Miniprotein binders against q9lnl0. Designs and how they scored, part 4

Target 1, 290 residues: q9lnl0
Amino acid sequence: QLRHGFYEGTCPPAESIVGRVVFNHWDRNRTVTAALLRMQFHDCVVKGCDASLLIDPTTERPSEKSVGRNAGVRGFEIIDEAKKELELVCPKTVSCADIVTIATRDSIALAGGPKFKVRTGRRDGLRSNPSDVKLLGPTVSVATSIKAFKSIGFNVSTMVALIGGGHTVGVAHCSLFQDRIKDPKMDSKLRAKLKKSCRGPNDPSVFMDQNTPFRVDNEIYRQMIQQRAILRIDDNLIRDGSTRSIVSDFAYNNKLFKESFAEAMQKMGEIGVLTGDSGEIRTNCRAFNN

## First folded at step 3 (miniprotein)

Design pS2
Fold by ESMFold2-Fast, scan of step 3:
Structure pS2 (fold): chain B 290 residues (1-290), chain A 93 residues (1-93)
Amino acid sequence: as target 1 above (290 residues)
Amino acid sequence: STIEVFVLVEENGRTYTFYFEVSSPEELKQLIDEILRLIEELGADRVWILIEAESEDEARKLAQELKRLFEELGFTDVEIEVKGNEVEVYAEK
């Protein structure tokens, strides 16, 4: 069972250690928030928040990292640093899955997003299989997205908060939005800008939030209203009747967005978690104990 | 009349690009300060900037100021070319 204060008796400094490590990385590089949001999303929607995403592939066995959809996931060294320090002070106590959840929560607050509590007590998974990775793509329809999010317990409002909130920081590679560059409904100045940006080498990236790329705020929803969404999945939210009013509500009420995003992140962090005697407490977040 | 600014930034081999439009030289100076802050926040080790200024005179003034600003950010290899009203900056740590 997940609970607040899970580590109060077994590792009292657990959350403060994670928070300090995250702050030190974020202070040097503001993209840490985007990295950790992507990491938690990709972990939690695949077999639950069990840190299966963190497992490195070997020559004998692939892992979730072997899937192309996960090639852009980064920040593993942040989790490693927190785990190393936690193992020194509280050996075999704090799960990698809890570290990911705490680190993501703290990075959101650092980037100006909501401050919220998370429950802890997750245990780490014993499986990381490429065939388990089934993530929504950048061109997915709203109907498909609603079905996918409903299957993991989320209503339409929380889906809009998670998709938009997750995209208010971070970048998208040009290969992921070629359909948007060809879309005459996209803001014409932005479309021209993206054509220029995408002529660069090595599949260059652009900020998904063009105005506040390092802040967790409602600006992404304002961009959607202005026909300036980078990814089709984001643009679809303002165009579809089932989500349009929610996008508008978030665009004009940052407090409502932050409250909704905090609640959505709390729910996401609790998907399919292992507790009690299930799973293990890894000593190395990138490898199973045996 | 708009001034176009294209920026390409690299951090550990990862590329980030963004584009801006401003309507005056005064707005461009404010935008440059914002771009330099973004470059610092990204932890960039390589930067390429292309600015299409309103005139050749403005392009030459921008070139001088940009060299100083990039050196202040710790970039050790700063190359600036002026071609008509176009300023191209390359900086590397």
Scores: ipSAE 0.040, ipTM 0.434, lowest interface PAE 6.3, mean pLDDT 88

Design pS3
Fold by ESMFold2-Fast, scan of step 3:
Structure pS3 (fold): chain B 290 residues (1-290), chain A 93 residues (1-93)
Amino acid sequence: as target 1 above (290 residues)
Amino acid sequence: STIEVWVYVEENGRTYLFEFEVSSPEELKQLIDEILRLIEELGADRVLIFIKAESEDEARKLAQELKRLFEELGFTDVEIEVKGNEVLVEARK
């Protein structure tokens, strides 16, 4: 089972090694937090937090990386570096799935978000199939989001915390929010600027949080209230009666948001995990053993 | 080879985002001058700039110049962080 201090007896420096590797990468690139948040979410909502997302495709076998929705996932080299160091100190002990969870937690704290503990003891999955990838699009309705998050154990409040908290850092490519640019309800000056920024052939990107793009804070919810959400899925949260009050609560109470986001991240990291003798401890996070 | 510049500008509750790519330090210097004029024209009270320079040496030189330039524009709270070849500027009036 998952527990706090899982590696205390088997690999005491496990969390500190991951934390140092993450800090070194974040210290050189503030976008690391957004990258790791996306990585963990895309891993956990597909067959559980089993590091299936990390598997590279081969000529004989596609993987979850073969799906278009995962083309923008990055930061794999951070996980690789942590794993390489952990294998030197504690061979065949720390799972890639635990590394992803610890790395994401530490990157949130570095970006000014909540500090929280995670339980560990995950084992790595034995499959990575493109057909298993069922991710929400940027234009989905609140009703669709509620059904999807409920199917993986999240109530409406934790869903709002996770969607907003996951989008308070990072970027979105222009192709993902053309419906918002055409929406007269969007802040008119921001809409005009996005129309200009999104001209051209290269599918440029913009910050999802227009005010604090490198901080994990409640600003994304304030942007929603101001008609300034970049993605339709975010804008829908302020417009729907079932989520509007929760958006307002988070927009005006950063402490409440941080506490809710920490709890949501802890819960997300525990979806569909493999423990005990299930799965494996990969020696290379990008390939199955044998 | 590619220098990336991201600029977020806030003025009286209104926000603007700009993304640029340039191919040389000389083009970057011209772009920075244009960005500073834009910031002044918009009457910005808060600015975030992220620049991925070609080298750590260029990043350090850029950071020193940007701090001075923002202070000349009247920003009283200017934080500049250099991480490898990346420069993050956070300026407030």
Scores: ipSAE 0.000, ipTM 0.166, lowest interface PAE 16.4, mean pLDDT 85

Design pS4
Fold by ESMFold2-Fast, scan of step 3:
Structure pS4 (fold): chain B 290 residues (1-290), chain A 93 residues (1-93)
Amino acid sequence: as target 1 above (290 residues)
Amino acid sequence: STILVYVEVEENGRTYTFEFEVSSPEELKQLIDEILRLIEELGADRVEIWILAESEDEARKLAQELKRLFEELGFTDVEIYVKGNEVFVEARK
């Protein structure tokens, strides 16, 4: 069972060690928050938050890292560094899955997002199969998103907080939003700018939040209202009757967005978790024990 | 009546993602032709396709067709999984 203070008696410095490692990486590179948000989301929606995403492929078997959607996932070295330090202080105690959750939480706070507590006690999964990876793309309709998020226990409000909140930082490659560049409903000045930015070779990337690309704040929802959302999935949220009022609420009220995003992140971090005697405590986050 | 198609194309470590919604098997056939042309033009070395077909029969037929088409494009490692009306394809050169 997950609880607050899970490591109080077994590894008291666990969260402070993770936080320091995350701060050191973030201080050198502000994109760490986007990297960790993507990592946790891609881990949690595939067989639960069990760190299956962290497993390296071998010559004998592929892993979730072998899937194209995961080729852009990065920050594994941050998790490795935290795990290495934790194994020195508290051998075989802190799961990789808990490290991902704590690291993501701390990176959100560093980027100006909400500060919140997380429950811990996750254990690491024993599988990492490419066939288990089912992720929806950037052109997904609201109806499809609602069905997908409902299937994992999320209501519409939580979905809007997660989709938009996850896009407050980070980049999208030009290949992912060609449909938006062609869309006359997109802000005309931004559309012209993106056409110019995307003219080059090698699939350039742009910030998903054009105004505050390194801050976890409600600006992405304001961009949606202004017809400036980069991805179709974000633009659809302001156009659909099921989500439009929620987008407006977040765009108007940053405090409400932060509270809702914190709750959404807490809930996401608890999807399908392994606890008790299930799974294992890996000694190396990139490989199963033995 | 809704068929969902999710495609990931990788070329030299760079990933391109596309999602489509079509209304009929005929539209799906046209879309697959367009996707295969794109894969060839990009010189892709890895491709993933997920399709939510209208029925299990459609999914099974689609799986067989996609395996053949990817092999014809020179992909040597083609894995296909069918679960109900879902089709998952992973192809590598």
Scores: ipSAE 0.000, ipTM 0.113, lowest interface PAE 20.8, mean pLDDT 85

Design pS5
Fold by ESMFold2-Fast, scan of step 3:
Structure pS5 (fold): chain B 290 residues (1-290), chain A 93 residues (1-93)
Amino acid sequence: as target 1 above (290 residues)
Amino acid sequence: STIEVEVFVLENGRTYYFRFEVSSPEELKQLIDEILRLIEELGADEVWITIKAESEDEARKLAQELKRLFEELGFTDVYIEVKGNEVEVLARK
């Protein structure tokens, strides 16, 4: 059972330790929020929020990290540091899955996003298979997105909050938006800028939110309205009749966006969780216990 | 001295973006008239306008006028926000 204050009796400093570790990393590098949002999203939509994403592959045991879509996931050292400190104070008590959820929540608040509580009591999964990884691509239609999010229990409004809110910080590699660079509907000045930025080798990246790339705020929705969305999946939200009004509502009302994003993140963090006697409490977030 | 105008017109799942800079209240009035004609001709279902006026007083007068004009065009949800000399309008049918 997930509940607020799960660790109050067993590890009272659990959330404060995670928060301090996250703050120290974020203070040195503002991109930590984008990294943790991507990590939690990729973990939770694949067999639930069970920290299966954190498992390192071996020669005989590939893991979710072996999939190309996960090659860009980063921030594992932040989770490791929090886990090491928690194991010293409260051995075999706080799950890696809870650390990911708490860390992501705290990083959102640090970046100016909503402050919210999360329920805890997750346990860590015993499986991490490449074949389980099924993620939406950057060019999918709104209809495809609605179907995918509905399959994991999310309505259209929550989907718009998660897609846009998840992209209000972070970068996209040029290979993911070549269709947008060729789209005359994209803001012409931005399109020219992106053509220049994407000329280099090694698949350069650009900020998805061109104005406030380190802030969790509603600016990404204003960018969508301004024909400045970097990814097709984001641009589709303003063009489709089923999502357009939601984009405008968020773009016009940052408070509404923050409240909706907080609720969406709380719900996302509870997808397919293991509790009670299921799973385990890993001692090393990157490896299953003996 | 520079008045900035940004307009988004949403129509049948498509968005059109315009950005204009005018140098006087007279030019702004003419531009607004042209924009309203375009909105009516296209049958737009949602419009977003942001105007940076020359003064707070001008922004407040502009906000009142735009609310009435959009209501006359049949928009039932007209939200206007005035922050200093900036006017933001969101109108939906």
Scores: ipSAE 0.000, ipTM 0.121, lowest interface PAE 21.5, mean pLDDT 86

Design qE1
Fold by ESMFold2-Fast, scan of step 3:
Structure qE1 (fold): chain B 290 residues (1-290), chain A 87 residues (1-87)
Amino acid sequence: as target 1 above (290 residues)
Amino acid sequence: SPEEVRQKIDRLIDALQEAMKTGDPELIHQLAQEVRDLANELGNPEVQELARLIEELLDWFKRTGDPSKLEFIANLVEYLIDELQEE
């Protein structure tokens, strides 16, 4: 089972080492928080938080990284650096899955989001199959999202905190929101700006939060209310009767949003985890031990 | 050519360093746009994201007149220079 202080006796500096590595990367690049949030979400919703996403494909063995939906996931070098230092200090002790969870938590705090504790004791998975990757797209309905999140144990409020909170930092490539550019309900000035930004080659990107793109705060929900949401999945939250009041509550109460987001992130980090003797402790986060 | 792209990167790095010495928001904004355009050729989303953030923060500075944003922009430009040097 997961517990607070799991490494207290086996690797006391574990969390401080991860935190220092994350701070050094974040200090030089504020987009690290967005990268790690996306990494943890894509890992946890596919066969649980078992670091299966981190496995590199080979010529004969594809992995979850081989799927187009994961092509934009980045920050693997941050996890590698933390793991390398941890292996020097505490060989074969701290899982890659725990490093992802701790790193994401620390990056949220650095970006002005909530500070919270996480339980640890995860072990790393033994498989990484492209066919296991099932992720919600940027255009899905609220009903589809509610069903998907409920299937993994999340209520509607937690879902709204995760979808919106995860998008309060980071970018979306233009190919993912063409339906929004065509939508006359989108704020007209923003729509015009996006049409110009998306004119360029190589699928340009835009910030999902147009006002505070590097802060984990409730601004994204305020933008949903103003018809300025970049992704359809975010815009749908303010338009649907089952989520509209929750969006409003978060938009006007940053403290409530932060508390809800912290709780949601704690719960997400505990999806389908391997503990005890299941899985393994990888020595290289990008490869199985054999 | 690869050699022409390298020359363009070097030119932008030099120009960004010069702009930082003067603290000219208009010049920094123009250079950030040039870097974003170059980033499309490099296929480097991190460089593109950094350039885009610099543009957004400069727009906020112009709208609000808040000088605290200039310090954050300066830090981002320094990181952008580091990333371009590694291309």
Scores: ipSAE 0.000, ipTM 0.098, lowest interface PAE 20.9, mean pLDDT 84

Design qE2
Fold by ESMFold2-Fast, scan of step 3:
Structure qE2 (fold): chain B 290 residues (1-290), chain A 87 residues (1-87)
Amino acid sequence: as target 1 above (290 residues)
Amino acid sequence: SPEEVRQKIDRLIDALQEAMKTGDPELIHQLAQEVRDLANELGNPEVQLLARFIELALDWFKLTGDPSKLELIANKVEYLIDKLQEE
């Protein structure tokens, strides 16, 4: 029951309020796009786009935030600010799950990525269990990725757009790509640079896209072709026969990448959504209604 | 001369953009110091303060290894580049 203009009758300023909040945060900090992309991916691939990721743990119960792989997820205060403003104007109307989807879409456009419409009408989930968190690792094979994405309804082309597109911005911890640093097929100058950057304590981070780390563009696919992909999961896309031509198409056609990424993000935002009378409309995105 | 000052600014902008692409904190720190020296010559306190912030934030990053600090530093470097282009 997702539809365009879901809030036109119930909260006409919903999308403009979210957009303004996102712009204000992004204007001060361009890393907001990377933060929101990661938030959307980690929410949607775990029991659907139901904002379960936003739930804070308590002394009595852990949440998805308790899992180590979610320790780096950030930007919750952006969602909180949008929700606070929306509750003042339109009480108990706009779901946290819709706010995440709208915010991510707007942050992509701000970072030079595609502009696209999203359908809304999501409702918020009633669960946030650490045991539900099953995310693809940085070293998985293309075959494993294809199987995982197919299980949630994505074809190979959409998978390549999402894996690579999601890595056009943001950082990766050194512990996640030690196998790449040891790979003689990796660009030798980049390997030397990464060995130096990763020498320090506390698991340092590097930009996923070394050339345009704050722009949502096709540069990550060009980096894959040049053997400069930071994560094995990205490098595997250029090396595997089932994905190589798609990587090449995106690397040489930014317009095609942006169109494909927009379609992929629209579909990603619709995974396993709760609509109608399922779930709830939280008043606080970090806590279930009681 | 004004033309020589403009050439210094343009070279620093190019160097900062390249340093950000490589993600080298030591090079960014060195370039921030060079910008601060140029800012004294230009009489621009905002540029001077931004460069100082970048230096101090990089020192903190070197002590803690916190990746959120590296992303914050990158944001401030972009803002510094914007301010230099306005000169």
Scores: ipSAE 0.000, ipTM 0.214, lowest interface PAE 17.1, mean pLDDT 85

Design qE3
Fold by ESMFold2-Fast, scan of step 3:
Structure qE3 (fold): chain B 290 residues (1-290), chain A 87 residues (1-87)
Amino acid sequence: as target 1 above (290 residues)
Amino acid sequence: SPEEVRQKIDRLIDALQEAMKTGDPELIHQLAQEVRDLANELGNPEVQSLARLIEEALDYFKRTGDPLKLEFIALKVEWLILKLQEE
């Protein structure tokens, strides 16, 4: 059972410790918000928010980290640092799954996004299998995306808030948007810029939000309207009749976007959670207790 | 002149928006001081109050490193931009 103030009696400094660790990393590197948003999403949509993503592979068993779709997930050292401090003051009390949720929330606020409360009481999963990783690609249709999000409990509006809010910060590697570079419907000046940038070696990356790449705001939706979306899935949102009006609403109302994104993130953090006596409280976020 | 005042307001709005993109506390502090000086000349107590709160919050942030204080500063800067646009 998740609740506000879950650690008030068992580890009162839990959220402040996580917040300080996140701030220290963010202060040195503004991309931390994008990293943590991606981490939480990739964890929560695969068997629920149970920190299964954090498990390192072993010589005998791969983990979710072994799949190519997770090769770009980063920020594990931030979770490790928070966990190490929490184990010193409150041994075997605060789950890795709660640390991910709290850290992501705090990183959104640091980047100018909405401030919101989260419920805690998650427990860590006992499984991390590559075969469980089923993530949408950047070229999927809106219909495919709607079906996938519906399967994990999200309506169309929440899906639009999550996709846009998750992409308003961060980068995409050129290999993920070659179809957009070939698309004559993309803004011609941006298309020319991307063609030049993507001719480089080592699969270079570009900011998904070309205007405010470090701020959690509604700018990504404005770029969708201007035919400047980097990823096909983002461009599809403004072109599809089922999502177009929602994109427009967010593009012209930053307050509405921030409120909707906060609600979407609260709901995202509560997918398939383990509570009570299920799962465990790991002592090391990267390994099961046995 | 009214034109010179309008140009100064527009420059401050642009600079504040840029500072918020980068999250540069020193730039935000400098701009808050410039806004406070302008507000004193315009006689706008809301703008003056917001600039003062931003300066105080930045001083606190520099001493403590409290990340929630950056969120507070961001909200006050957004409100300040809105008030400057009303001028």
Scores: ipSAE 0.000, ipTM 0.091, lowest interface PAE 22.4, mean pLDDT 84

Design qN1
Fold by ESMFold2-Fast, scan of step 3:
Formats: C-alpha cells, sequence, structure tokens
Structure qN1 (fold): chain B 290 residues (1-290), chain A 87 residues (1-87)
C-alpha cells in the first residue's frame, strides 16, 4: 500500500517542502544527518515506522522519549517545522511518519550519501509506550544483532550496512564505550585520545567516525579494519567471521556501500508501517489527535 | 563505566528510600523516570517493568485519590530497590 508519488494528488509539494526545511537546517548544522538517521532508526525498529518516537511524555504517563536510549534523539524541531508548513498548505494530509522518512532520505543525500526514492503513505501510530522500546546496546554480540535484525526481516549484509551507515556520522557519549577505552585491541593512539577526551564532566561525546564525521560514506568500515571503532558493536563486526568479509567489502568499495545502504534504508523505512485507515494523521507530531 | 553505573544505582536507591519516607507521589514519579532511564542502559527488563508498574499505580492514585494505591506504590518501590541492589 505504500507507493511512489503517494501525495501527487493530495499534496503535490509535500516532498519539496520537507526537502527545503531539511536543507535549511542542514546548511546551518551538518549534524542534522546524524540526528535524523538516529531518529528514523529508533522509530522504525519500535513497532514500525509510525512516528511513535515523536510523542512527548505527559505528567500522566511516559513515552518512548522517556527511555535512556532515546535521551540523545534530537531534531524534533525539524519535523515540527516541516509539519507546520505542510498543515498550512495541505491540512491533515501528510503523516509525521512520512515526514521522518523523507527528511532522513534528503539529509543522507546532503551529507554525500546515496540519493534514492522512497515510497510513502504511512500513517501515524496511536501508541508510544516505553516498554515497547527494544534497541540494541553498544556492547551486544554479532549473534545478538543478527537475531534482532532477522526478527524484523533483515539479512546479515543489510544489518552491516545499517549499523555502519548509521554510525559513519554522529557522536557517542563516553559512558557508552568505556569497555573500548580499556580494550588493548583498540588502536593505542586513539585509545589514549579517547581517555583524555572522556575525563570531562557531563559525559562528553566523540565522533564515531574520527575522519569524516559529517559524510555518509564508507569511512566507518575503514575505521573498523584499523581497530579504531568507538563502539563495541562496531568493533565486533570486523572480528566476527559472519560479518568480517562484508565489512571488508564496504571498506574497499564506497559505491557498493552506498548502493547497499540505500536499499537498506528503503527497507527500514517500510518496517511495520500503518497504511489505509489504520492509525491517524496527526496535526501535531508530538501529540496524539483527540 | 561500571563505577559510574554503580554510583548512579546507589544514588537512585538512596533517593527512592528517602521518597518512600516522605510519601511524596510527585517525587516518586520523578525518580521512577530516572530509574526507567537507568534500566534501559542496564538492559534489565524486570527493572523496566517495575518502573512501569509504579507509573500505573501513580496514575490510579492521581485519578482516584485512593490511599490503598499508595500501599501498592510502596510495595513496587520496595521490589524495585531490591532488584537494583542485585545489580
Amino acid sequence: as target 1 above (290 residues)
Amino acid sequence: SPEEVRQKIDRLIDALQEAMKTGDPELIYQLALEVWDLANELGNPEVQSLALQIFEALLQFKRTGDPSKLEQIANKVEELIDKLQEE
């Protein structure tokens, strides 16, 4: 039920409006791509791409935003701005879930990643429950990751593309990789640098890709090969026999990585989607309709 | 780090024990949110479940004003403290 050009008849400028809003934010702040990638991933792997992540907690009950793993999710104001403009020209037409998918796609292209088309027609979910949040931690084994991704329909190659593609931009807080700083298998120069960076108060952050932190490219896989992966989950990909060859393939072929990442992002954006008359079209992406 | 996580656990246990002495439902609510955050980082589903049960009981108390719900909250907080101490 998702199709290309879903809004051609009901809101012809929908994708253009989203793209312009994303460009304006990205032009002023290159970290927008990392923010939107994390937002879409955390939304889609929890009860499908239904914008449940966008719901603000209330005094009566927490939402998915209340869990620790979502504390670092940001960029909500970008989605809000796009939604506000879309509601002015096409009231109650474009879902918040579609805005997240389109915005993420456009931010990837802006950061030098692949350009690709997405199907639209998603509707917004009616639930945002902390107990539904099941996200992979920074230290999980490859076997655990494979099982988790398989449960949502992804093979090993797609998993490696999504994990690496998601981490080739963005930051990790020091509390998430203390095990790596203590690991003698980590590149010694980088380990020393991280130990110094992580001495500061308020849980400092570091770029996950130390060389090209604002580009969606294959550099993260090259970092894995050089034993410079910041997170254990990334380091595990080069050390495990089931993923090692895929990491190497991506590290030496940026075109292959981009093609695989585009396909992976298309598939991820279609997980567990609500279409037709399911869910709703929110007026405010941060709150359910009445 | 393990030491940083242990310090966070100890702080929350102390705060929960103090909140239970005062019986302040708003303070318990705020602490349950902090516990939910910590539970997600620990990867402990039982701690997450207990935090959620505390939220449900607090919602019922706010809606009804029923003092028996405070007893349910106290029991759940005690279970939560026990579970955090096992970490």
Scores: ipSAE 0.000, ipTM 0.078, lowest interface PAE 25.0, mean pLDDT 85

